# VH-VL binders against NAD kinase (nadK): the designs that were tried, part 224

Target 1, 268 residues: NAD kinase (nadK), of Syntrophomonas wolfei subsp. wolfei (q0aze0)
Amino acid sequence: MKIILVNNRFKENTEKKAQEIAGQLSALNVEVIIDNGLDEPYAGTVDFIMVLGGDGTMLRAARRYGQRAIPVLGVNMGTVGFLSNIEINELAEYLPLILREEYSLEARMMLEVAVFQQQSLLTRVFCLNELLLRSNSPRMLSFALEISGQKLEPYRGDGLIVSTTTGSTAYSLSAGGPIADPQLDAFIVTPVASHIINKRPLVVSPEREISLHLLEEREAIIGIDGQIKMDFGAENRVLIKRAPHPLLMVNLKAKPFFTSIDRSLQRQ
Key: E = the ipSAE of ESMFold2; O = the ipSAE of OpenDDE; V2 = 0.75 times the mean of E and O plus 0.25 times the DockQ between their complexes.

## First folded at step 16 (VH-VL)

Design LL10 (from LL1 with heavy chain L100V; framework fv_patritumab; at its last look DockQ between E and O 0.88; V2 from the best seeds 0.00; counts 0 for: pae E 2.2 > 2)
Fold by OpenDDE, look of step 16:
Structure LL10 (fold): chain C 268 residues (1-268), chain A 121 residues (1-121), chain B 113 residues (1-113)
Amino acid sequence: as target 1 above (268 residues)
Amino acid sequence: QVQLQQWGAGLLKPSETLSLTCAVYGGSFSGYYWSWIRQPPGKGLEWIGEIYHEGDTNYNPSLKSRVTISVETSKNQFSLKLSSVTAADTAVYYCAREGVLHWTPYGMDVWGRGTLVTVSS
Amino acid sequence: DIEMTQSPDSLAVSLGERATINCRSSQSVLYRSYNKNYLAWYQQNPGQPPKLLIYWASTRESGVPDRFSGSGSGTDFTLTISSLQAEDVAVYYCQQYYTTPRTFGQGTKVEIK
């Protein structure tokens, strides 16, 4: 068995823990790779991904490795979030189950975000929570939203969020989006400070495609999961689809989403 | 290692349609743009167009009205059709893969051997 | 379209000496967000397809000798062969992949003096 440990490169305690866990796993004849902010994702094959940290670390791991259809376990290290399954102090208890592959998997839809310069692809990004389009100035944006070829009325506002159901409890929620069942596949399109006061969020089928482009010569920002920032101008277009592969999240311990959501949200 | 093999008729008469096919071996067809490039004898390179594995195409505006690029994913193949050929279309035609690093294009990293297509009356 | 212009058209260099090829784009091919120039260099031998040498303006493709290097940003780029070898005699092309259509320079023929 080969396991990759993904920790938070900005938190020394997670690095230390990753090293300790690596030692323990090595003693059990498990091959371990540590991703402590590698320039590029580890290119070799792995059987299991263990994420040490909080939701932010999980989001990074999902972007880096989610396309490989590898089980991903979130191990919380004292943070508040929605994406960890067990606590760090529980790892020793559940390690035998991991090694025996005695766990269930939950598939979580991810976004495929393609950024274009006109018709030329600049880059693709897969993300677990959301894409944010926002103004890079105090002025409102004017942009076109198209869903599966259907052109909506031009949008005016500070920005727009396209979120997965997993991301519904992230920035989309703060912007007034609905809380969605993470077992549901759907896009959530949430306006950010729309000029139209009653502009409502949209719940969109995962089979559809969402396209955004600016209608004016303004500078905007594309944000991915609150961690990646890209400039977005009049010559750019973004296309959002369901990612071809879901993130396979490991369920070692039952975590009731709806009964714990109030508690979790109040802590954030 | 990824290899591209291409084939098609190498001799055409004016007004006929050029037809070439490129097959991908030893690697994934999915996740890449696949391109056609041509080179007239003793001259430089001209990009004809590209197709994504899902079927999205981009064409050179200079050839758009005559060019069709198609994909057959089940066979890991993509094809080029160029209609109404003239002597000006005489060239070596290459298929190529636009490589991707971390889902970002970085150039054409794999090429076919090329197919000489001569248009003569 | 982005026009690519190389200079010189031909270059004769003695074995072991430095060869320098310039490439200019009519507009910037720098994607600022990633700080990457969408510029590639190719080597083409007679009867063979082009071979990718450099991508993102300065990164060597796998298997490319260290004597090849790329530099530049925005609109001005340079391919350098630090010590010309006999096998380096070829035509070299720059290419932008920032926008469509993809466009190539006219090529630079490198010969041994």
Scores: ipSAE 0.780, ipTM 0.901, lowest interface PAE 0.7, mean pLDDT 94
Fold by ESMFold2, look of step 16:
Structure LL10 (fold): chain C 268 residues (1-268), chain A 121 residues (1-121), chain B 113 residues (1-113)
Amino acid sequence: as target 1 above (268 residues)
Amino acid sequence: QVQLQQWGAGLLKPSETLSLTCAVYGGSFSGYYWSWIRQPPGKGLEWIGEIYHEGDTNYNPSLKSRVTISVETSKNQFSLKLSSVTAADTAVYYCAREGVLHWTPYGMDVWGRGTLVTVSS
Amino acid sequence: DIEMTQSPDSLAVSLGERATINCRSSQSVLYRSYNKNYLAWYQQNPGQPPKLLIYWASTRESGVPDRFSGSGSGTDFTLTISSLQAEDVAVYYCQQYYTTPRTFGQGTKVEIK
């Protein structure tokens, strides 16, 4: 069995713990590859991915490995998150189940984001939560949204969020989008500070293609999962689709989504 | 090792339609743009167009009115049709893959052997 | 369209000496967010398809000898063959893939002096 162990190099505690866990796994004849974010993603085949840390580390792991259709387990290191399944102090208890592959998988839709210079592909990026288009200046953006070739009335405002259902509780929520059941596949399109009153959030079939481009020359930014930033100008466009593979999240311990929301909403 | 094999008729009369097919072996068809490029005898290279595995196309504006590039993803094949040919379309035609590293393009890393297409007068 | 202009059109170099080929684009091919120039160099031997040598302006493709190197950024690029070998006699093309249409330089023929 070969496992990738993902941690965050900027969190010293996770680095030390990752080495401890790697040692334990190696003693059980499990091959371990440590990914602390410094090097290129491991290119070889693996059976399982274990993420040590919070939601941010899971987002990075999803971008790096989510398209490989490999089980991914989130292990919380002390900070409460939406994407962790077990706590670090529970790992020893669940390790036999992991090694015997006795767990269920929950598929979480990802976005495939393609950025173009006119019609020429510049890059693709995959994300778990959302794409944010925002102004990079004091001026508002004027931009076009197309859904499967259907041109909507122009948008004007600070920007737009295109989110997965998993991302519905992240930036989209703060911008006025709905909370969505992460078991649904959908895009959630949420305007950010729109000056057009009738621009409501949209829930869109995962089979659609979403295209964005600026209608005026302005400096804008595309943000991916709040962690990647790309310049975006009048000569660019972005195409957003459901990614070919969902993130396959390992479920070892039941974490009911709806009761979790209620507790979070009550804590403000 | 990825290989491209191309075939099609090499001798045409004016006004006919050029038709070439390129098949991809030893690698993935998905996730790439696939291009056609031509080279008139003794001249430089001219990009004709490209197609993504899902069917999206980009064509050279100089040829756009006459060019169709298509995919057959189930067969790992893509094709070129160029209508209304003239002697000016006589060239060696190549298929090529646009290489991708970590989802970022880096140029055409795999080429077919080329097919000479001659348009008689 | 981004026009690509190479110089010289033809170059004669003695075996073991340095060959230098220049390429200029009419517009920048630098994707600033990634700090990458979307520029490639190809070698074409007689009767053969082009072969990729250099991508992103300065990165050598796998299997390409160390004597080939690329440099430059934005609009001005250079391919250097540090010590010309007999098998390096070919036509060399630069090509941008920053925008469509993709465009090639007119080519530089490298010969043995």
Scores: ipSAE 0.606, ipTM 0.838, lowest interface PAE 2.2, mean pLDDT 90
ESMFold2 (binder alone), look of step 16: mean pLDDT 94; pTM 0.958

Design LL11 (from LL1 with light chain Q27K; framework fv_patritumab; at its last look DockQ between E and O 0.91; V2 from the best seeds 0.00; counts 0 for: loop charge L1 +3)
Fold by ESMFold2, look of step 16:
Structure LL11 (fold): chain C 268 residues (1-268), chain A 121 residues (1-121), chain B 113 residues (1-113)
Amino acid sequence: as target 1 above (268 residues)
Amino acid sequence: QVQLQQWGAGLLKPSETLSLTCAVYGGSFSGYYWSWIRQPPGKGLEWIGEIYHEGDTNYNPSLKSRVTISVETSKNQFSLKLSSVTAADTAVYYCAREGLLHWTPYGMDVWGRGTLVTVSS
Amino acid sequence: DIEMTQSPDSLAVSLGERATINCRSSKSVLYRSYNKNYLAWYQQNPGQPPKLLIYWASTRESGVPDRFSGSGSGTDFTLTISSLQAEDVAVYYCQQYYTTPRTFGQGTKVEIK
C-alpha cells in the first residue's frame, strides 16, 4: 500500500506530524510519500491520500491529485472547515479502518479550467472551489460570458466567480452567491461588484460549458481556489467544464454539513 | 509507449481527395490534440491542422477551405482529408500528438513514420 | 500568425565543435504566468520523422543527449550542440505552439565540415 501525506510546509507542526505518521505507517510496511508543496506532484501510482490540515491544504491536494480518482481523507489540525472528516487526535482510532479500506466515498465535483491564447491551449488546471476573474488594475473589467455558446449581455464590474457547489461557501458567498449543498453538481456563477444591476448569480447545469473573455484591453487575473493566479488579457479565453473525475473524499465519520454552516463560516 | 501508425493512398491524380488515417496505440487518446503536418520533398514542415479528442478543430488558414480532420474516438483514430489536390500537395504527411506535461503543452512528442503522397502532374 | 525565422539556413561544423542555430519569432511565445516559452526544437534525420529535442525553449526531452541545449526567451532562441557527433547531421526546426496556426522555422541543415 502506498499513501501520499499532504501537509502545509509553512506550518511546522504539520510537518512534524507528517513525519510521525509516516514513521507509524512505515512500521506497518506502508510506503509513504510526503507532499509538502515544495516538489512537483508525485507522479507514481498511489492508493490513498491523507491531507493534514485545513481546507487550503485539501484544495492543493485536490488540484494535484483529484483527477486520479484516489480516495482523499481530510484530517483536521485545528481550524473548523468544510473539507476535513476526522480530527488529528482521532487518527489512531481510525487507522485500522483506513488500512482495511472500511470507509465510504463522497464525490465532489471539480472544475476543469482551460486557458487559451486565442484558440491555442496554454494550460489546463483543475480546482475544487472556484475560478475568479478579476481586474489587476484600478479599472473595472468589461467581459463576455458564454454558457454553452449562448452569449449573455456583457458584464462590467470587478470580476466574476465560477464555483462548484463545494465552493459556494468560499469567495462566491462573499460576492452574494447562494450556499449550495455540496452533494449537488452545479456551477454557481456570481458577479463581483457588477455595474450591471440585473446581473444575478446563476446556478448552471454541470453539463454546460462556460467561456469567459475580455471585451477590451485590460490587465486581469484568473485565480484558482485562491492559490494560483494567471495573467489574463484580451487575447486570452478561458473555458470551464465539469472535470472528468470528482474528488473522492473519504468518509469515516459523519460530518453534518447543514448544522455546521454557521460555525464554519464564522472563521472567514 | 505511445505509437502512431498511419496509412492511406500514396498516388493521386489532380482534383482527387487525399485521405489519410492515423491510429494511436499504447496510450490514451483522450485529453490530447492530434495534428497533421506535411513536408514537400526537400522542403520544410507545414502544420495542416489539429483536432481535440472531442472533435474541435483548428486548421491552417492557408489550407482551411480544403481540409477536414475527423476523429473516431472508439477506434483511437483520426483522419485527414484534403480535397482538390494539385502537384503542390505532393509531400510526406505526418500525424503527431501534442504532448502534455502537468496538463501543459510541450510540443509534438510523438510522430507517425510519414506517408509519401504524390500528386501526378 | 507567428512567423518563425531560423538562421543560418545551413551550417558546416567540424566534428566535436560547437554548432549554434538561431530562431526568432515575430511575436513573443512566452506565457508569463508559467514563465515558459512555448517553443520546441526538432531534429530530423534523412528519411525519418522529426524528433522532439527541446521543449519550453530550454528543457531537454527524455533520451536526448546533454550536448543539446536550448536558450532564449520571448522572441529570440538558440539551439546549441556543444560537441557535434556524426549522428547529429540532420535538419533542425524550431516551432512555436503558443498560437494557431502552429508554425515552424524553415529549417537549418547541419553538416560535418
Scores: ipSAE 0.677, ipTM 0.865, lowest interface PAE 1.7, mean pLDDT 90
Fold by OpenDDE, look of step 16:
Order: C-alpha cells, then sequence, then structure tokens
Structure LL11 (fold): chain C 268 residues (1-268), chain A 121 residues (1-121), chain B 113 residues (1-113)
C-alpha cells in the first residue's frame, strides 16, 4: 500500500505530525509520500490520500489529487470544518481499517473550471467548493451568464459564485446561497451583492454547462476555493462543468450533516 | 506511450475534398485538444485547426470556409476535411495532440508521422 | 492573429560552438496569472514531424539534452544550443499557443559550418 500525506504547508504542527505518521506507516511496511507544499503534485500512483489539517487543506488536496479517483480521508487537527471525517487522536484507532480498506466512500461532485483567452484554453482547474468571479475594484461588474447556451440577462453586481453542493456551506452560504445536501449533485449559482435586490440563487443541473465573460473592458478576479487567484479580463471566458470524476471521500465514522448544521454554522 | 496514426488519400485532383483521419492509441482521448497542421514542401508549418474531444472546434481563419474537423470519440479518432483543394493545398498533413501539464497546455507533444497530400491535375 | 518572426532564417555554426535563434511575437504571449509564456520550440528533421523541445519558453521537454535552453518573456524569445552537435542539424520553429489560431515562426535552418 502507498499513502500520500497532505498537510498544511503553513502550519508546522501539521508537518511534524505528517512526519510522525509517516514513520508509523513505514514501520507497518506502508510506502509514504508527504506533500508539504510540493511544487507539483506527486506524479506517482497512490492507493490512499490522508489529509492532515482543516477544510482548507482538504480543498487543496482535492484540487491536486481529486481527479485521480483515489480515496481521500480528512483528518482534523483541531479546526472547525465540514470536510474532515476523523480527529487526529482517532487515527490510531482507525488505522487498521484504513490498511484493510474497510471503509465506505462518499462521492462528492467537483467543478471543472476552464479559463480561456478568447477561444484558446489557458488552463483547467478541478475544485471541490466554488468558483468566484468578483470585481477588482469598488465598482460593480457587468458580465454575461450563460447556462447550456441560454443567455441570461446581463448581470450586475460585485460578483458571482458557482458552487458545488459541498461548497454550499462555504462562501456561497455567506453570500445568501442555500444549504445543499452534499449527497446531491448540482451547481449553486449565487449572486454576490447583485444590483438587483433579491436576485435569487439558482440551483442548476450538473448536466448543464455554465459560461461567464465580462461585458466591459475591466479587470476582474477569478477565485477558486478561496485559495487560487487569477486575473480575468474582457478577453477571457470561463466555462464551468461537472468534473468527470468526483472526490471520493472516505467515511470511517458516521457524521450527521443536517443534525449538526445549525451548531456548526453558528460557530463560523 | 501515446501514438497517433493517420491515414487518407494522398493524391487529389483540383476541386476535390481532402479527407484524413487520425487515431489515438496508448492514451486518453478525452481531455485534450487535437490539431491538424500542414507543411507545404520546403516551407514552414501552418496550423489548420483543432477539436476538443467533446466536439468544440477552432479553425484557422485563412481556411475556415473550407475546413471541417470532426471527432468520433467511440473510436478515439478525429478527422480533417478540406474542400475545393488546389495546388496550394499540396503539403504534408500532421495530426497532433496539444499536451497538458496539470491541465495546462504546454505545446504539441505528440505528432503523427504525416501524410503527403498532392493536388495535381 | 499573433505573428511569429524568427531570426535568422539560416544559421551556420561550427561544431561545439553556440547557436542562437531568436523569436518575436507580435503580441505578448505571457499568461500573467500563472507567469507562464505560452511559447514552444520545435525541432524538425527531414522527413519527420516536428519534435517538441522547449515549452513555456524555458522548460525542456523530457529527453531533451541540457545543451538546449530557452529564454525570454512577453514578446522576445531565444533558443540556445550551447554546444552544437552533429545531430542538432535541423530546422527549428517557435510557436505560440496563447491564442487561436496557433502560429509558428517561419523556421530557422541550423547547419554545421
Amino acid sequence: as target 1 above (268 residues)
Amino acid sequence: QVQLQQWGAGLLKPSETLSLTCAVYGGSFSGYYWSWIRQPPGKGLEWIGEIYHEGDTNYNPSLKSRVTISVETSKNQFSLKLSSVTAADTAVYYCAREGLLHWTPYGMDVWGRGTLVTVSS
Amino acid sequence: DIEMTQSPDSLAVSLGERATINCRSSKSVLYRSYNKNYLAWYQQNPGQPPKLLIYWASTRESGVPDRFSGSGSGTDFTLTISSLQAEDVAVYYCQQYYTTPRTFGQGTKVEIK
């Protein structure tokens, strides 16, 4: 078995713990790779991904490795979040199950975000939570939203969020989006401070395609999961689809979503 | 290792339609843009157009009115049609893949061996 | 369209000496968000398809000898062969893949002096 440990490169305690866990796994004849902010994602094959940290670390791991259809376990290290399954102090207890592959998997839809220079592909990104289009100035943006080729009325506001159901409890929620069942596949399109008061979020089929481009010669920003920032101008277009592969999240311990939503969200 | 094999008629008369096919072996067809490029004898390279595995196409404006690129995903193949050929269309035609590193294009990393197409009366 | 212009058209260099090819784009091919230039260099031998040598202006493709290097940013680029070998005799092309249509330089023929 080969396991990759993904820790938070900005938190030394997660690095230390990754080293410790790596030693333990090595003693059990498990091959271990540590991704502590590698310049490039590890290119070799792995059987299991263990994420040490909080939701932010999970989001990064998902972007780096989620497309490989590898089980991903979130191990929380004292943070509040929605994406970890077990606590770090529980790892020893569940390690035998991990090694025996005795766990269930929950498939979470990811976004496929393609950024274009006119008709030329610049890059693609797969992400777990959301894409954010926002103004790079205090002025409102004017942009075009198309869903499956249907052109909506020009949008005016600070920005727009396209989120997965997993991401519904992230920035989309703060912007007034609905809370979605993470077991449901759907896009959530949430306006950010729309010029139109009470502009409603859209719940969109994962089979559809979402396109965005600016209607003015201004600079905007594309944000991915609140961690990646890209410039977005009048010559750019973004295309959002369901990723071809979901993130396979490991369930070692049952965690009720709806029964704890009020408590969890109130703490954030 | 990914390989491209291409085939089609190599001799045409003026006004006929050029038809070439490229097949992908040893790798994924999905997720990539596939291009056609031509090179007249003793001259440089000209990009003809590209197609995404889902069917989206981009053509060189200089050839757009005569070019059709299509894809058959079930066979991992894509094809080129160039109508109303003239002697100026005589060239070696290449199919190629635009490679991706971390889903970012970095150049045409895989090429077919080329097909010489001669247009002659 | 972004026009690509190479210089010189032909270059004769002694074995073991440095060969330098320049390429200029009519428009910047720098993707600022990633700080990557969407510029590639190809080597083509007679009767063969082009072979990718350098991508993102300065990164060598796998298997390419260390004597090949690319430099430049924005609109001005350079391919350098630090020590010309006999097998390096070929035509070299620069290419931008920042916008469509994809465009190539006119090519530079490298020969042994």
Scores: ipSAE 0.917, ipTM 0.967, lowest interface PAE 0.5, mean pLDDT 95
ESMFold2 (binder alone), look of step 16: mean pLDDT 93; pTM 0.958

Design LL12 (from LL1 with light chain S28K; framework fv_patritumab; at its last look DockQ between E and O 0.93; V2 from the best seeds 0.00; counts 0 for: loop charge L1 +3)
Fold by OpenDDE, look of step 16:
Structure LL12 (fold): chain C 268 residues (1-268), chain A 121 residues (1-121), chain B 113 residues (1-113)
Amino acid sequence: as target 1 above (268 residues)
Amino acid sequence: QVQLQQWGAGLLKPSETLSLTCAVYGGSFSGYYWSWIRQPPGKGLEWIGEIYHEGDTNYNPSLKSRVTISVETSKNQFSLKLSSVTAADTAVYYCAREGLLHWTPYGMDVWGRGTLVTVSS
Amino acid sequence: DIEMTQSPDSLAVSLGERATINCRSSQKVLYRSYNKNYLAWYQQNPGQPPKLLIYWASTRESGVPDRFSGSGSGTDFTLTISSLQAEDVAVYYCQQYYTTPRTFGQGTKVEIK
C-alpha cells in the first residue's frame, strides 16, 4: 500500500504530525509520500490520500489529487469544518481499518473549470467547493451567464458563485445560497450582491454547462475555493462543468450533516 | 505511450475532398484537443484546426470555409475533411495532440507520422 | 492572428559552437495568472514530424538534451543550442498556443559550418 499525506504547508504542527505518521506507516511497511506544498502534485500512483488539517487543506488536496479517483480521508487537527471525517487522536484507532481498506466511500461532485483566452484553452482546474467571479474594483461587474446555451439576462453585481453541493455551506451560503445535501449532484449559482434585489440563486443540473464572460472591458477576478486567484478580462471565458470524477471521501465513522448544521455554521 | 496513427487517400484530383483519419492508441482520448497541421513540400507548418473530444472545434480562418474536423469518441478517432482541393493543398498532413501538464496546455507533444496528400490533374 | 517571426532563416554553426535562434510574436503570449508564456519550440528532421523541444518558453521536454534551452518572455524568445552536435542539424520552429489559430514561425534551418 502507498499513502500520500497532505498537510498544511503553512502550519508546522501539521508537518510534524505528517512526519510522525509517515514514520508509523513506514514501520508497518507502507510506502509514504508527504505533500507539504510540493511545487507539483506527486505524479506517482497512490492507493490512499490522508489529509491532515482542516477544510482548506482538504480543498487543496482535492484540487491536486481529486481527479485520480483515490480515496481521500480528512483528518481534523483541531479545526471546525465539514470535510474531515475523523480527529487526529482517532487515527491510531482507525489505522487498521484503513490498511485493510475497510471503509465506505462518499462520492462528492467536483467542478471542472476551464479558462479560455478567446477560444483557446489556457488551463483547467478541478475544485471541490466553488468558482467565484468578482469585480476587481468597487464598481459593479457586468457579465453574461449562459447555461447549456441558454443566455440569461446580463448580471450586474459584485460577482457570481458557482458551487457544488459540498460548497453550499461555504462562501455560497454567506452570499445567500441554499444549503444543499452533499449527496446530491448539482450546481448552485449564487449571485453576489446583485443590483437586482433578491436575485435568486439557481440550482442547476450537473448535466449542464455554465459559461461566464464579461460584458465590458474591465478586469475581474476568478477565485477557486477561496485559495486560487486568476485574472479575468474581457478576452477570457470560463466554462464550468461537472468534473468527470468525483472526490471519493472516506467514511470511517458517521457524521450527521443536517443535525449539526446550525451548530457548525454558527462556529464559522 | 501514446501513439497516433493516421491514414487516408494520398492522391486527389482538383475539386475533390481530402479525407484523413487519426486514431489514438495507448492513452486517453478524453480531455485533450486534437489538431491537424499541414506542411507543403519544402515549406513551414500551418495549423488547420483542432477538436476537443466532446466535439468543440476551432479552425484556422484561412481554411474555415473548406475544413471540417470531426470526432468519433467510441473509436478514439478524429478526422479531417478539406473540400475543393487545389494544388495549393498539396502537403504532408499531421495529426497531433495538444499536451497537458496539470491540465494546462504546453504544446503538441504527440504527432502522427504524417500523410502526404498530392493534388494533381 | 498572432504572427510568429523567426530569425535567421538559416544558420550555419561549427560543431561545438553556440547556435541561437530568435522568435518574435506580434502579440504577447503570456498568461499572466500563471506567469507562463505559451510558446513552444520544435525540432524537425527530414521526413519526420516535428518534435517538441521546449514548452512554456523555457522548459525542456522530457528526453531533450541539456544543451537545448529556451528563454524570453512576452513577445521575444530565443532557442539556444549551447554546443551544436551533428544530430542537431534540423529545422526549428517556434509556435504560440496562447490563442487560436495556432501559429508557427517560418522555421530556421540549422546546418554545420
Scores: ipSAE 0.916, ipTM 0.966, lowest interface PAE 0.5, mean pLDDT 95
Fold by ESMFold2, look of step 16:
Structure LL12 (fold): chain C 268 residues (1-268), chain A 121 residues (1-121), chain B 113 residues (1-113)
Amino acid sequence: as target 1 above (268 residues)
Amino acid sequence: QVQLQQWGAGLLKPSETLSLTCAVYGGSFSGYYWSWIRQPPGKGLEWIGEIYHEGDTNYNPSLKSRVTISVETSKNQFSLKLSSVTAADTAVYYCAREGLLHWTPYGMDVWGRGTLVTVSS
Amino acid sequence: DIEMTQSPDSLAVSLGERATINCRSSQKVLYRSYNKNYLAWYQQNPGQPPKLLIYWASTRESGVPDRFSGSGSGTDFTLTISSLQAEDVAVYYCQQYYTTPRTFGQGTKVEIK
């Protein structure tokens, strides 16, 4: 069995813990690859991904490995978030189940984000929470939103968030979007500081394509999961679709979403 | 590893329609742009157009009025039709994959062997 | 459209000597967010399809000998063959993939002197 341990090198306790867990797994004849975020993603075949840290570390793991259809377990090492399943002090209890592959999987929709120079693909990225389009200057944006070729009235404001249901409790929530059940597949489209008073958040079928482009020259940014920044200008457009594969989250311990929601939001 | 095999008629008369097919083996068809490129005898390379696996196309403006690129995803195939051919369309025609590394384009990394198409005068 | 201009049109180089091919684009082909120039170099032997040598202006494709290197920035790019071998006799093309239409340089024929 080969697994990837994903940690955040900028949190020293996760790096030390990852080494300890790697040693324990090696003693059980498990081959371990450590991904601390510094190097390129491991390209070889693996059976399981273990994420040591909070929601931010899970977001990086999802972007790097989510399209490989590999089980991903979130192990919390601090404040309980929305994406961890077990605590670090419970890992020893669950390790036999992990090794025997005795767990269930929960699918979480991801976004496929394609950025274009006019008609030419520049890059494709995948994300678990959201894409943010925002101004990168003191001036607001004027931009167009299309949903499956249907052009909406122009937007004017600081930007727009296109999130998954998993991302509904992240930036989308702060911008006034609804909390969504992460078992639903949907886009949640939330304006950021819109000067067009009737631009409300939209909940959109995951089968739709969402396209964004600027209507005038402005410095703008595409943000991915709050962790990746890409320049975006008047000659660019972005196309957002449901990703081909969901993130396959390992479920070892029941974690009731609705009864824990206020606790999770207060503890980040 | 991924290979491209291409076929189609090699000899045409003026005003006929050029039709070529390219099949993808040993790799994924999904997630890529697939291109047609031609090279007149003794001359350089001219990009004809590309198609995404879901059907979106980009065509060279110089040929756009005569070109149709299509995809048959169930067979991992894409095709080129060029209408109203003349002697100027005589060329070796190649299919190619637009390569991706970490989901980012890095050039055309796999090419077909080429098909010589001759249009009689 | 981004025009790609190569120089020279042909080049004769002694075995073991350096060959240098220049390519100029009419516009920048840099994706600034990744700091990558969307510029490739291809080798085409007679009767064969082009073969990718260099991508992102300076990254060598797998299986390409170390004697091939790419450099440049802005709109000026260079392919260098540090020690020409007999099998390097071919036509070389630069190509941008930053925008559509995709465009190639006119080609540079490299021969042994």
Scores: ipSAE 0.666, ipTM 0.867, lowest interface PAE 1.8, mean pLDDT 91
ESMFold2 (binder alone), look of step 16: mean pLDDT 93; pTM 0.955

